# Miniprotein binders against q53ft3: the designs that were tried, part 159

Target 1, 195 residues: q53ft3
Amino acid sequence: MFGCLVAGRLVQTAAQQVAEDKFVFDLPDYESINHVVVFMLGTIPFPEGMGGSVYFSYPDSNGMPVWQLLGFVTNGKPSAIFKISGLKSGEGSQHPFGAMNIVRTPSVAQIGISVELLDSMAQQTPVGNAAVSSVDSFTQFTQKMLDNFYNFASSFAVSQAQMTPSPSEMFIPANVVLKWYENFQRRLAQNPLFW
Below, E stands for the ipSAE of ESMFold2; O stands for the ipSAE of OpenDDE; V2 stands for 0.75 times the mean of E and O plus 0.25 times the DockQ between their complexes.

## First folded at step 17 (miniprotein)

Design rb8 (at its last look DockQ between E and O 0.39; V2 from the best seeds 0.61)
Fold by ESMFold2, look of step 17:
Structure rb8 (fold): chain B 195 residues (1-195), chain A 97 residues (1-97)
Amino acid sequence: as target 1 above (195 residues)
Amino acid sequence: SDREELIRLAERAALKLEMALEWLADGDPQFAKRIIEYAIRLLREIEELATTPEEEEIVEQAIEAAQEALQLLEQGKPDEVEEILQEAIELLEELIQ
């Protein structure tokens, strides 16, 4: 449902689901990371009235996770860039992930996404200066997200002759994805803020 | 004290109105409306703590501005909201001292 991108690394699209409403990405060697990009893959939106609170976690010197709220993603703003370089010495905040943490090496941090009501998210305050948003950064992220999503989805394409019936699973024809990609790119080129 | 709590709430309300402006600029008026609704709840708490006529007038004007912003967003007029919310933020800054 979500993707996580760090410059110079492969995009992660296989979040670990640690609860019905909670998703986690591991970030090894987190001390070298300055920014992370969190985005929705675009095939499954949040339920109406809900969105995602995005958290960053790193281990302290005792190996205990320190979680900080970075910001939010919503159906109306499905991607965001967060600066994490200044957060690795910060104090923790209230968070929904503590009981389900995975044991990890001391140099591994996590990005956590918690699906929550918009009214609850509105009352939360992200740590200062974490969210990064500009037209230039948004355009580059959106283009990379479009390219990565299209390439990822296309790698699973099969012809109808290769398909087997799978009645409990929903399928999307590959040309629907292509049409969406072409339409979205055209709209983005005309107006980066068309949404 | 009531004055110290009033200032803390005013700082939080101003932060929330600034956050709403950011989400409007990012093109998500639905989430911005939720943030403004929370800010109004904070303003109502400030109204209960106000001790001077000046404080009471400032918070009343801020509530009216935030309520007008919600109505404009419901009418699909987000571009008209930015000045109104900025005025509310300036009122709260006066309240903080």
Scores: ipSAE 0.645, ipTM 0.878, lowest interface PAE 1.2, mean pLDDT 80
Fold by OpenDDE base, look of step 17:
Structure rb8 (fold): chain B 195 residues (1-195), chain A 97 residues (1-97)
Amino acid sequence: as target 1 above (195 residues)
Amino acid sequence: SDREELIRLAERAALKLEMALEWLADGDPQFAKRIIEYAIRLLREIEELATTPEEEEIVEQAIEAAQEALQLLEQGKPDEVEEILQEAIELLEELIQ
């Protein structure tokens, strides 16, 4: 039903089902993790009127789990990005996972997903700054990518007087790159999901 | 005290309406509706705690705004909801002051 993705790691598609309505992913070496993506696999939707509460659990200094509500996924929003790097020193919150007989190592955190009524989820308050807007994140990423490309390409720009004959090479005028950049930015600003 | 409880509930209601705005922006109006419905319940509780005509008026206006937002969502007009929810949030902020 669920997948979990950490950048630079293999995607996890096999959650441990700890209850009929509860799923857990292990996150080894959690201290190096900044963001986690939780997503529905698309095989099984939430039942009508239900969604998923997404929790993060990490061991405290005593090895006891600290649980925090990160946010939610629903059929309408089947994926979410969560920033967990800043939460590793936060206070624990109420969670539905109780005392799970999960083998815990000090370096392993967990993502827990609880299938709940939307009405119940609506009453819950995620920890601040955990949820990352997908649209904003995408826009920022794209903008950074564009800037990076433009800067890279521009660093190779030479004047006509500086050009050396290279018959085997094709050249693109810098103004073409600029026009492309401007056009792309315009489209991105109009609709970040224009494709 | 009743006043402290009123403030607590108002803060919570404002937070919920902000959450609703976020979820509307992220593309799940169904969940946003549920959040708004819960906020309305909170507002009704606040209404019962109101002791001054000013408080009563502010809460009533916030309820009306939230209900209008819900109606617009039910009508499939999410683009018109943001301003109304923002108004409700501002009303709640006024109530807390």
Scores: ipSAE 0.731, ipTM 0.913, lowest interface PAE 0.6, mean pLDDT 87
ESMFold2 (binder alone), look of step 17: mean pLDDT 88; pTM 0.885

Design rb9 (at its last look DockQ between E and O 0.51; V2 from the best seeds 0.62)
Fold by OpenDDE base, look of step 17:
Structure rb9 (fold): chain B 195 residues (1-195), chain A 97 residues (1-97)
Amino acid sequence: as target 1 above (195 residues)
Amino acid sequence: SDREELIRLAERAALKLEMALTWLADGDPQFAKRIIEYAIRLLREIEELATTPEEEEIVEQAIEAAQEALQLLEQGKPDEVEEILQEAIELLEELIQ
């Protein structure tokens, strides 16, 4: 039903089902993890009126699990990115996972997904700054990429007077690059998913 | 105190409406609706705690805004919801001051 992805690691598609409505992924070496992607596999949707509350659990200094609500996934938003790097010193919150017989290894954290009513989920408050907007992140990335490319290309711009003959090379007018940049920005602003 | 509770609830309601905006942007208007519905319940509780005509008016306006937002979502007009929810948030912020 669920998958979990950490950058640079194999995707996890086999959650441990700890209850009928609760699933857990183990995250070894969690200290090196900045972001986690939680997603539905697309095989089984949430029942009508239900979604998933996504929790992060890490061991405190005493080895006791500290649980924090990261956010939510739903049929309408079947995937989410969570930043967990800044949460490792946070306070624990209420969670539905209770005392699970989980192998407590100091270096292993957990992602827990609880299938809950949307109405119940709506009443919960995730920890701040954990949820990353995919749309915003994509837009920001794309904009940065465009800016980087434009800056890079423009750094090579020379006037015709400064050009040396190089018959083996093709030249692109700087205005063409600028026009492309402006057009791309316009399209991106209209629809970030225009491609 | 009742005033402290009013402020607490107002902060929570504002947070929920902000969450609703986020979920609208993320493409799940169904969940956003649920959040707004909950925010309206919070606003009703705030209304009961209001002691001044000014507070009552602010809360009532926030309720109306949230209800309008909900209605627009039910009508399939999510693009018109953002401004209305923002207004409701601003009203709540005014209430907290």
Scores: ipSAE 0.699, ipTM 0.902, lowest interface PAE 0.6, mean pLDDT 87
Fold by ESMFold2, look of step 17:
Structure rb9 (fold): chain B 195 residues (1-195), chain A 97 residues (1-97)
Amino acid sequence: as target 1 above (195 residues)
Amino acid sequence: SDREELIRLAERAALKLEMALTWLADGDPQFAKRIIEYAIRLLREIEELATTPEEEEIVEQAIEAAQEALQLLEQGKPDEVEEILQEAIELLEELIQ
């Protein structure tokens, strides 16, 4: 139902469902992460009148979980970028995950998504400075991701003379990736929300 | 004291109106409306705690601004609500001082 994306990492699309209305993503090596993107895959929308409260959890110096409300995603705003770099030493808040038996590796943080009523979500207050304005943060994060993807893909470029036949493998010409990259950057500059 | 609780509620209401502005800018007026509705509930509690004519006038004007913002959102005019909500936030800041 949800995806979770960190710059420089593969997107996660298979949340661990820990309850009917609660989903979790693991974030290994969380201390190197500054931003996370949480988004709806588009396969299953929230029921009418409902949305998702998004939490960040990390182990404190004693290994105990600290939970913080980052913000929300809704059918009307199905993706959000959260800055978590300043939260790795923050205070916990009231949250719906504390009574659950969620399996966790000690060095791994988690993103928790709880499906809740919009009226209940409206009363909740995210920890300060977690959510980033969608236009500025989307543009910056997406530009960094586009650059990273292009650099990564181009690092596998080989000349036609260097290729060995591999019938079970699929290949794409490097210029397809470049054209997609250039077009996407241009469209993003014109309208950061075009996608 | 009643003054301390009034300030606490005013700070919370101002945060909610700022949150609503963010959600309007992000293109979800439905959730923004629910946030404004909650802010109005906070403002009505502030109105019950107000003890001076200055406090009463400020909170009444903030309620009227928030209610006008809701009406404009119902009319499909979200671009017109930013200034109104910012005015309500400034009124709450005056109340806090």
Scores: ipSAE 0.621, ipTM 0.868, lowest interface PAE 1.2, mean pLDDT 80
ESMFold2 (binder alone), look of step 17: mean pLDDT 88; pTM 0.885

Design rc1 (at its last look DockQ between E and O 0.50; V2 from the best seeds 0.67)
Fold by OpenDDE base, look of step 17:
Structure rc1 (fold): chain B 195 residues (1-195), chain A 97 residues (1-97)
Amino acid sequence: as target 1 above (195 residues)
Amino acid sequence: SDREELIMLAKWAAILLRKALDMARKGNTERAKYLIEMAIEYLREIEKLATTPEEEEIVEQAIEAAQEALQLLEQGKPDEVEEILREAIRLLRELYQ
């Protein structure tokens, strides 16, 4: 139903369902995370009049969870990017996740999604610095993903002189990958939502 | 796949019924009714996707429970709705857990 993505990490598509209307992702080593992407999965949208409130939880100095409302996902906005790196000094807000007895390792934060009525969501106020101007953060995220891919792919690059015959394998010229990368960057710069 | 769709619909229906229960507790009868009605629509779609007699029976029972809850709300008996809605949610969980 929901996915969570951190740059440089594997996408999470299996949230822990803690209630019928509440879902939680664990974020290990959260102190190294700048941005989180939350998005809807599947083909079935929110029921009419409903959306998701997205919360961030981190342990305080005493190991107690501090919850903050980051923002929302809806049918009209099925994905959102949040900056979490600056939230460590924030005061906790009211949240619907109760006292979750989560054996908290000090380095693990959580993303919580609560499915809510839209009218109720409208009464909630996200923390001011969490809603990143969607475009700049998305561009940075995408750029990091692209860089990661390029670095990964280039690590396998060999010259023709270095190639050993492997008839069972197909090879893609590195220049093709580079051209794709450059084209993708160009398109991204023009319209971050081109896909 | 049809099965994935069934599971997703069941999860949404359960969420709707849970919200309906919350609204009923708060005395917002009209909102509760609306949410139950919407849940029934999802349940009808699930019924079309059911492939086993067990799934069919579960969905049928959930529909009956939802309809009963709706009738009780119409009769001005919100206090009697909670147990019925909890049962409907339990039934739906059997489809996706």
Scores: ipSAE 0.771, ipTM 0.917, lowest interface PAE 0.5, mean pLDDT 86
Fold by ESMFold2, look of step 17:
Structure rc1 (fold): chain B 195 residues (1-195), chain A 97 residues (1-97)
Amino acid sequence: as target 1 above (195 residues)
Amino acid sequence: SDREELIMLAKWAAILLRKALDMARKGNTERAKYLIEMAIEYLREIEKLATTPEEEEIVEQAIEAAQEALQLLEQGKPDEVEEILREAIRLLRELYQ
């Protein structure tokens, strides 16, 4: 249902589902992360009138974790980039993850996604510095996302002799991914707003 | 695949029923009925994708529970829907566990 992407890392597509409407991604080594992307996976969108509130939580081994609202994903905005490097530790707001028994590794931050009615989301106020607001920041994050996509796709590369036969599946040669990557990098360097 | 689509629809249907339960608890009966009606639409799509007798039975029971909850709300009996909606949600979790 959701994906979580950090530049230079493999994309996460298998959230821990902690309730029907609550999903969590672990962020190991969170101190090295400046931005995260949260996005919708798959071809079945949110039901009408619903969307996702996106939260961030620093590691806390001493009791109640605090969660900060970063922003939203919706059918109209199915992916969003959030800056997490400027968030203040210990700062928290009202959040839907309170009494949840979430398995958590020490020293690992988390991204939480709560599926909500749009009416409820309209009453929520994100922390003020979480959204990406600079062309330079967007370009840097996009370049890191390109690196991550390339590393992700290439980690599954196999030779033709190693392929598992699957007559109903489509396959893409690995060099197509490299060509796309190089072309996109050149276009982004030439015009960061070409998209 | 059809299996992946069934799982996604089951997760969305369960969420719709959870929100309907929340609305019924708040006394917002009309919104609760609307959410249950949407969930039934998702359940009917799941029914088309079910491939085993177990899956067929689960989705049939979930539809019946959702329809009963809807009728109880129409009758002004919102206090009787909680257990029925929780059972429907439990059935859906069996589809995507």
Scores: ipSAE 0.683, ipTM 0.883, lowest interface PAE 1.0, mean pLDDT 80
ESMFold2 (binder alone), look of step 17: mean pLDDT 88; pTM 0.896

Design rc2 (at its last look DockQ between E and O 0.45; V2 from the best seeds 0.66)
Fold by OpenDDE base, look of step 17:
Structure rc2 (fold): chain B 195 residues (1-195), chain A 97 residues (1-97)
Amino acid sequence: as target 1 above (195 residues)
Amino acid sequence: SDREALIILAKWAAILLRKALDMARKGNTERAKYLIEMAIEYLREIEKLATTPEEEEIVEQAIEAAQEALQLLEQGKPDEVEEILREAIRLLRELYQ
């Protein structure tokens, strides 16, 4: 039902269900993470009148979890980007996840999604600096993701002279990928929310 | 796939029933009723996706439990709804656990 994306890492699409209405993603090496994208997988939407409150949890100096409300995902806003790098020194907030036996690995944080009634969500106050409202931060995140893809794809590029006969394989010209990339960057610069 | 859809629907139905239980405890009978009604709609969709006799039986029992809970709320007996809703949630868990 939910996905979690960190730039430069594999997409997580299998949350751990810790209760009927609560889902958790583990984020190893969380100190290196600046932004997290939380999204609905798009298979079946929230029931009418419901959404998800998104929380971040990190271990404090004593290994105890500190939870903070980042924001929300809903049918009207099925994805959200959160900046978590600046939250690592913040105070904990009230959260619905109780005393979860978080594996006290000091390097692992968690993203928690609590499915809530929309009217209840409206009463909650996210931490002020978590929601990425800036177009610039979103653009940077997307750019890093695209760069990683381009670098990956380019690593497989071969010239025609280097090609070995492989009739079972299909090839895409590298220039096509480059053109796509350039067009995507242009569109992103014009409207970061074009997609 | 149909099976994936069944699992997701079952999870949503369980969430709805859990929220209904919470509303019933708080004395918000109308909201509880609404949530149960919505859960029943999901259960009916699950019933269409069920492929085994066991799944069919589970869904049928969950529908019956949800309907009974709804009736009890209509009768002004919210205190009697908790056990029934817990059973319905348990049944749904069998579909996705």
Scores: ipSAE 0.766, ipTM 0.913, lowest interface PAE 0.5, mean pLDDT 85
Fold by ESMFold2, look of step 17:
Structure rc2 (fold): chain B 195 residues (1-195), chain A 97 residues (1-97)
Amino acid sequence: as target 1 above (195 residues)
Amino acid sequence: SDREALIILAKWAAILLRKALDMARKGNTERAKYLIEMAIEYLREIEKLATTPEEEEIVEQAIEAAQEALQLLEQGKPDEVEEILREAIRLLRELYQ
């Protein structure tokens, strides 16, 4: 359902489901992380009228979780980049997660995703601050890169009816990922701002 | 795969039923009914994907529970839907765990 990416680390695609509507990713060594990308996996979107509220949690000096609302992921914006470098000592937000973090390991934080009705999300206020211009450019570039990859790969999806035995399952030929990477690198070399 | 689709649809259906329960507790009966109706649509899609007698039985029981909850809400009995919706959610958890 959801993916979580930190630069220089393997993508996480297996969230811990801690309630019907709540999903968590662990972030070990969170003090070295400045940005986190959260995105929708697969081809089955949120139910109509729903989306995901994205939270960041870190342990305070007593090992207790402090949760902060970062922002949202929706069918209209299925991928988002969040800056967390300035949040590692901020005040908490009202949140729906309770005590779902990893206690007693002060170097591990969490990203939480709570599936909510869109009108409930409209009443929530993220803690994010105005970003530095160079950070905004990186954030925009990275988000557009992820959207570009997803759209490119998805355009080559084939049904399993062509590959048996799961005819309703969609597959992407393995070389599509390599082709995307090579095309993206070439475009960056020609115009670093093409996005 | 069909199994991956079944699992994701089951998770979405469980979420819809959880939100319906929340709405019923808050007295928002019309929104609760709407969310249950959506969940039933997801359950019908799961029914098409079920491949074992166990899966077929689970989804049928979940549909029956959701339909019963919908009837109780239409009768103005929101206090009586909690146990029924929790059972439907438990059944769906068996599909995706």
Scores: ipSAE 0.697, ipTM 0.886, lowest interface PAE 1.1, mean pLDDT 78
ESMFold2 (binder alone), look of step 17: mean pLDDT 88; pTM 0.892

Design rc3 (at its last look DockQ between E and O 0.76; V2 from the best seeds 0.72)
Fold by ESMFold2, look of step 17:
Structure rc3 (fold): chain B 195 residues (1-195), chain A 97 residues (1-97)
Amino acid sequence: as target 1 above (195 residues)
Amino acid sequence: SDREELIILAKWAAILLRKALQMARRGNTERAKYLIEMAIEYLREIEKLATTPEEEEIVEQAIEAAQEALQLLEQGKPDEVEEILREAIRLLRELYQ
């Protein structure tokens, strides 16, 4: 149903369902995360008149969850990027003993998605500055997909000197993949909705 | 895959029935009926994807429960649908758990 992506981490596609209408992703080491992408996985959309409210939760100093509404995903906006860096608690590094920084231990936060009626969602107000525009979300998501595919495909590259004969397999020259990547990236920058 | 689609449709149908139950509890019978009618559409799609007799029986029973709840709401009896809708939701949970 839903995916959750953080730069430099594997995409999560197996949300923990904690109720019929509630889905959760764990975010270990959340203090090092600035943005998260939440998106609809697969081809089956929300039922008509429904959408998803997206929440961010982290434990306070006593382990109590602090939930904050980030924004929404809907059939008209099936992916969104949320900035969470301003929502986290952290201790300042300024202190009277010179220019030392105090490093705090990481903790686990959660992204929650609550499936709701659209008219119920219209009464909800996200925390300020969490959501990025839907066009920016689509572009950033697509760019990460492109990077992931290119890095994956490139990890299998071999020179002709390293190849072993395999007449039953088809091969694609690596420069074709690179040219496609560069062309797609340029077109995406020109028109994020071209495809 | 067809199995993944069946699971997702079952989750959507369960959500629709849960929301219908909430509307019925609030006395919003027209909204509850609308949500149940949509859930039945999802259940009929699940029927097309079911591959085992157990799955077919589960979805058939869920359809019957949803139709009975819809009939009670049409008769102006929203306080009588709770157990029937909970049963339908329970049945759908068996499809995706």
Scores: ipSAE 0.638, ipTM 0.868, lowest interface PAE 1.3, mean pLDDT 78
Fold by OpenDDE base, look of step 17:
Structure rc3 (fold): chain B 195 residues (1-195), chain A 97 residues (1-97)
Amino acid sequence: as target 1 above (195 residues)
Amino acid sequence: SDREELIILAKWAAILLRKALQMARRGNTERAKYLIEMAIEYLREIEKLATTPEEEEIVEQAIEAAQEALQLLEQGKPDEVEEILREAIRLLRELYQ
């Protein structure tokens, strides 16, 4: 039902369901993460009057979890970008995830989604500066993902002179990928929310 | 797929019933009723997607439990709703666990 995306990493689509209304993603090497995208999966929306409160948890110096409310996802806003860099100095907030005896590897943080009534969510206050409100931050995130893809794809590029006949394989000209990339960048610059 | 849809609907129904239980405990009977009614709507959709006799039976029992809970709330017996809603949630878990 939920997905979690970190730039340069594989998308996570399988949250651990820790309760009927609570879902958790593990984020290894969280100290290297600047932004996280949380989004709804599938075509079935939240039930009417419900949404998701998104929390971040990291281990403190004693290995105890510090939870912070990042923001929300709803039917009206089915995806959100959060800046988690710099939150390490924040005070813990009240959270619905209880004392999860999560055998925490010190380098692993968590994203928690709690499905809540919208009226209850309205009473919650996210930590400051977590919600990426700027189009610029989103653009930078997307650009990094695109660059990663381009670099990955280009690493497989060979000239015609270097090609070994492989009848079982199909090839895409590198120029096609480049054109796609340029077109995507153009669209992104025009409207960062074009999708 | 129909199966994936069934699983998602079952999870939502379970969440709704869990929230209903919480509302009932807090004395918010009207909200609890509303949430149960919504859960029943999801259960009816699940019933359409059920492909095995076992799934059909589970959904039927969950609907009956939800309806009973609703009746108890209408009768002003919120304290009696908890066990019934827990059973309905348990039944739904069998569909997606």
Scores: ipSAE 0.781, ipTM 0.921, lowest interface PAE 0.5, mean pLDDT 86
ESMFold2 (binder alone), look of step 17: mean pLDDT 88; pTM 0.896

Design rc4 (at its last look DockQ between E and O 0.45; V2 from the best seeds 0.67)
Fold by ESMFold2, fold request of step 18:
Structure rc4 (fold): chain B 195 residues (1-195), chain A 97 residues (1-97)
Amino acid sequence: as target 1 above (195 residues)
Amino acid sequence: SDEEELIILAKWAAILLRKALDMARKGNTERAKYLIEMAIEYLREIEKLATTPEEEEIVEQAIEAAQEALQLLEQGKPDEVEEILREAIRLLRELYQ
C-alpha cells in the first residue's frame, strides 16, 4: 500500500500495520536523515474521499514518543517529500569536561501513515514547511543518488598502467560508467520520472 | 498478481468498514451507509479474484454482513451494526493476514 524512501537507503515497502488504518515504517539512525519520501504502492488508489496523513515520530529527551504531522498523501498527490531535519529534538547536557569520542547508540524514529477521510484531513495542520514540491525534490533526490553511485564507482578506477593481472575478476572500463552517468543525467533533465 | 490485488482490496474494504463504524457511532447514518456501499463494491471485486473455496466463503460472508449492516442502519439500529461490522472486518483480516 505504502512505500518509504530515504536517500542512500533501501526503499521500504513492508510497513508494519498497527491497525486497519495505521501503518508505520522504522527509521533507524534518524538523526542523519534530512528528507523522507512517502508514496503509494501498486495500482489501487485510496478509496474515494480518503487519503493518508503522514506523521514523524521520534523519542524526546525523556524517551517519550513525539508525533508531528508532516503532511498528506492523496490520490491527487500520491507521493510527497518531507523535510524532517528541523524537527529532531534532543539535548546532551553541557558539563565542564566535554566528551572526547562519544559512541552514539542508534536511535529509531518512525514514519506513520493514518488513512483518513479527506474532510478530517482538511482540519489538520502540518508542522512548519515540512512538505516539499514533489517534482523538484524528486529530481534533486534522483540526482543525489546518481552522483553517489558515480562517485563510489569512480573511486575504484585504475589506469591501464596500474592494472595487475587477476584472472578471476571482471572489470568495466571507466568511460562506460561515465557514459551511463551522462546519459542518465540527460534523460533525467528531459523527464524526471523516466525511471 | 490476483492474490496481491485481493489482499490490497481487502485492506481497503476493511478500512472503509472501520470508518463506517466510526460514522455510525457518531450518528452520521448517511455517511456510514455510503462507506458501506463502497466497501461492498470492493468486496465484489475481491469475489472475482478469489481462488479458493475458503476465500470465496469469506468474501461471501463479508458481503452478507455488510448488506445486513446497511439494512440495520436504515432501520435506525446503529448499536446492532457495530457487532456485524466488526465481524466483517475480522473476516477480511483472514484474507490479508
Scores: ipSAE 0.723, ipTM 0.893, lowest interface PAE 0.9, mean pLDDT 79
Fold by OpenDDE base, look of step 17:
Structure rc4 (fold): chain B 195 residues (1-195), chain A 97 residues (1-97)
Amino acid sequence: as target 1 above (195 residues)
Amino acid sequence: SDEEELIILAKWAAILLRKALDMARKGNTERAKYLIEMAIEYLREIEKLATTPEEEEIVEQAIEAAQEALQLLEQGKPDEVEEILREAIRLLRELYQ
C-alpha cells in the first residue's frame, strides 16, 4: 500500500503493519539520510475522506523514540518528499504509534504512516521544516538518483576495441545515455514536475 | 493480480471498520454509519474477487457483521457495536495475514 524511498538506497515496498491503520518502515543509518520520499503503491486509492499522516521517529540520546509529524499523503497528493536531516534536535510531538517495543538499534529510525480521516488530519500541524515544498530539494533528490544511474551504467562502458563478440547481447552507445541524461537534466531544471 | 487487489481491499475495509468503531465510541453515530457503509462496498468488491470457499465465507460473515453493526447504530445502540466490528475486523485479517 505504501512505499518509502531514500536516495541511493533500494525502494521499500513492504511496510510492517503494526495495526489496521498503521504502517512502519525502518530506516537504517538514518543520520546519513537527508530526504525521504513516501508514496502510495498500486492503483487502489485511499477510501473517500481518508489519507495518511506521515511521522518520523528517531532515538534520542537515551534511546527513547522521538516522533514528529512530517506531513501527509492523500489521493490528491499521493507522494511527498520530506527533509529529515534537520529534525534531530526537534521536540517530540503527539503520535498515534504508542510505546512500540521496537528493539531499536541506535542507528535505525522509522517512518510511520497512520491512516486517518481527512478532517482529523486537518487539525494536525506538521513540523515546519519537514515538508519539502521547495523545488530545489526535489531537484537535488532527482539529480542524485540520476547520478547514481549514470555511474552504474558507465561502469559497464567499453570501447569497441574492448568489445568481445556477444551476439546474444545488445549494446547501447554511451553517448546515447549521456544525451538522455543531459536532456533529462535540462527538462528537470525547466520544470521539476515535467513527468 | 486479483489476489493482491483482494488483500489491499481487505486492508482498507478493516481500516474503515476500525475507524467506525472509534467513531461509535465517541458517539459520532452518523460518521460510524457512513464508514461501515463504505466498508460494505469494499466487502462486496472483495466478494467478487474471492476464489476459495473459505474466502467467500469470510467475506459473507464480514458483510453480515457490518450490516448488523449498522442496524444497531440505527437503533441507537452504539455500545453493542464494538464486539461485532471487532469480529468483522478479525475476519478480514484472515484475508491479508
Scores: ipSAE 0.787, ipTM 0.922, lowest interface PAE 0.5, mean pLDDT 86
ESMFold2, look of step 17: ipSAE 0.721; ipTM 0.895
ESMFold2 (binder alone), look of step 17: mean pLDDT 89; pTM 0.897
ESMFold2, fold request of step 18: ipSAE 0.698, 0.658; ipTM 0.881, 0.869
ESMFold2 (binder alone), fold request of step 18: mean pLDDT 89, 89, 89; pTM 0.898, 0.900, 0.899
OpenDDE base, fold request of step 18: ipSAE 0.761, 0.765, 0.769; ipTM 0.912, 0.913, 0.913
ESMFold2, look of step 19: ipSAE 0.700; ipTM 0.887
ESMFold2 (binder alone), look of step 19: mean pLDDT 89; pTM 0.900
OpenDDE base, look of step 19: ipSAE 0.774; ipTM 0.920

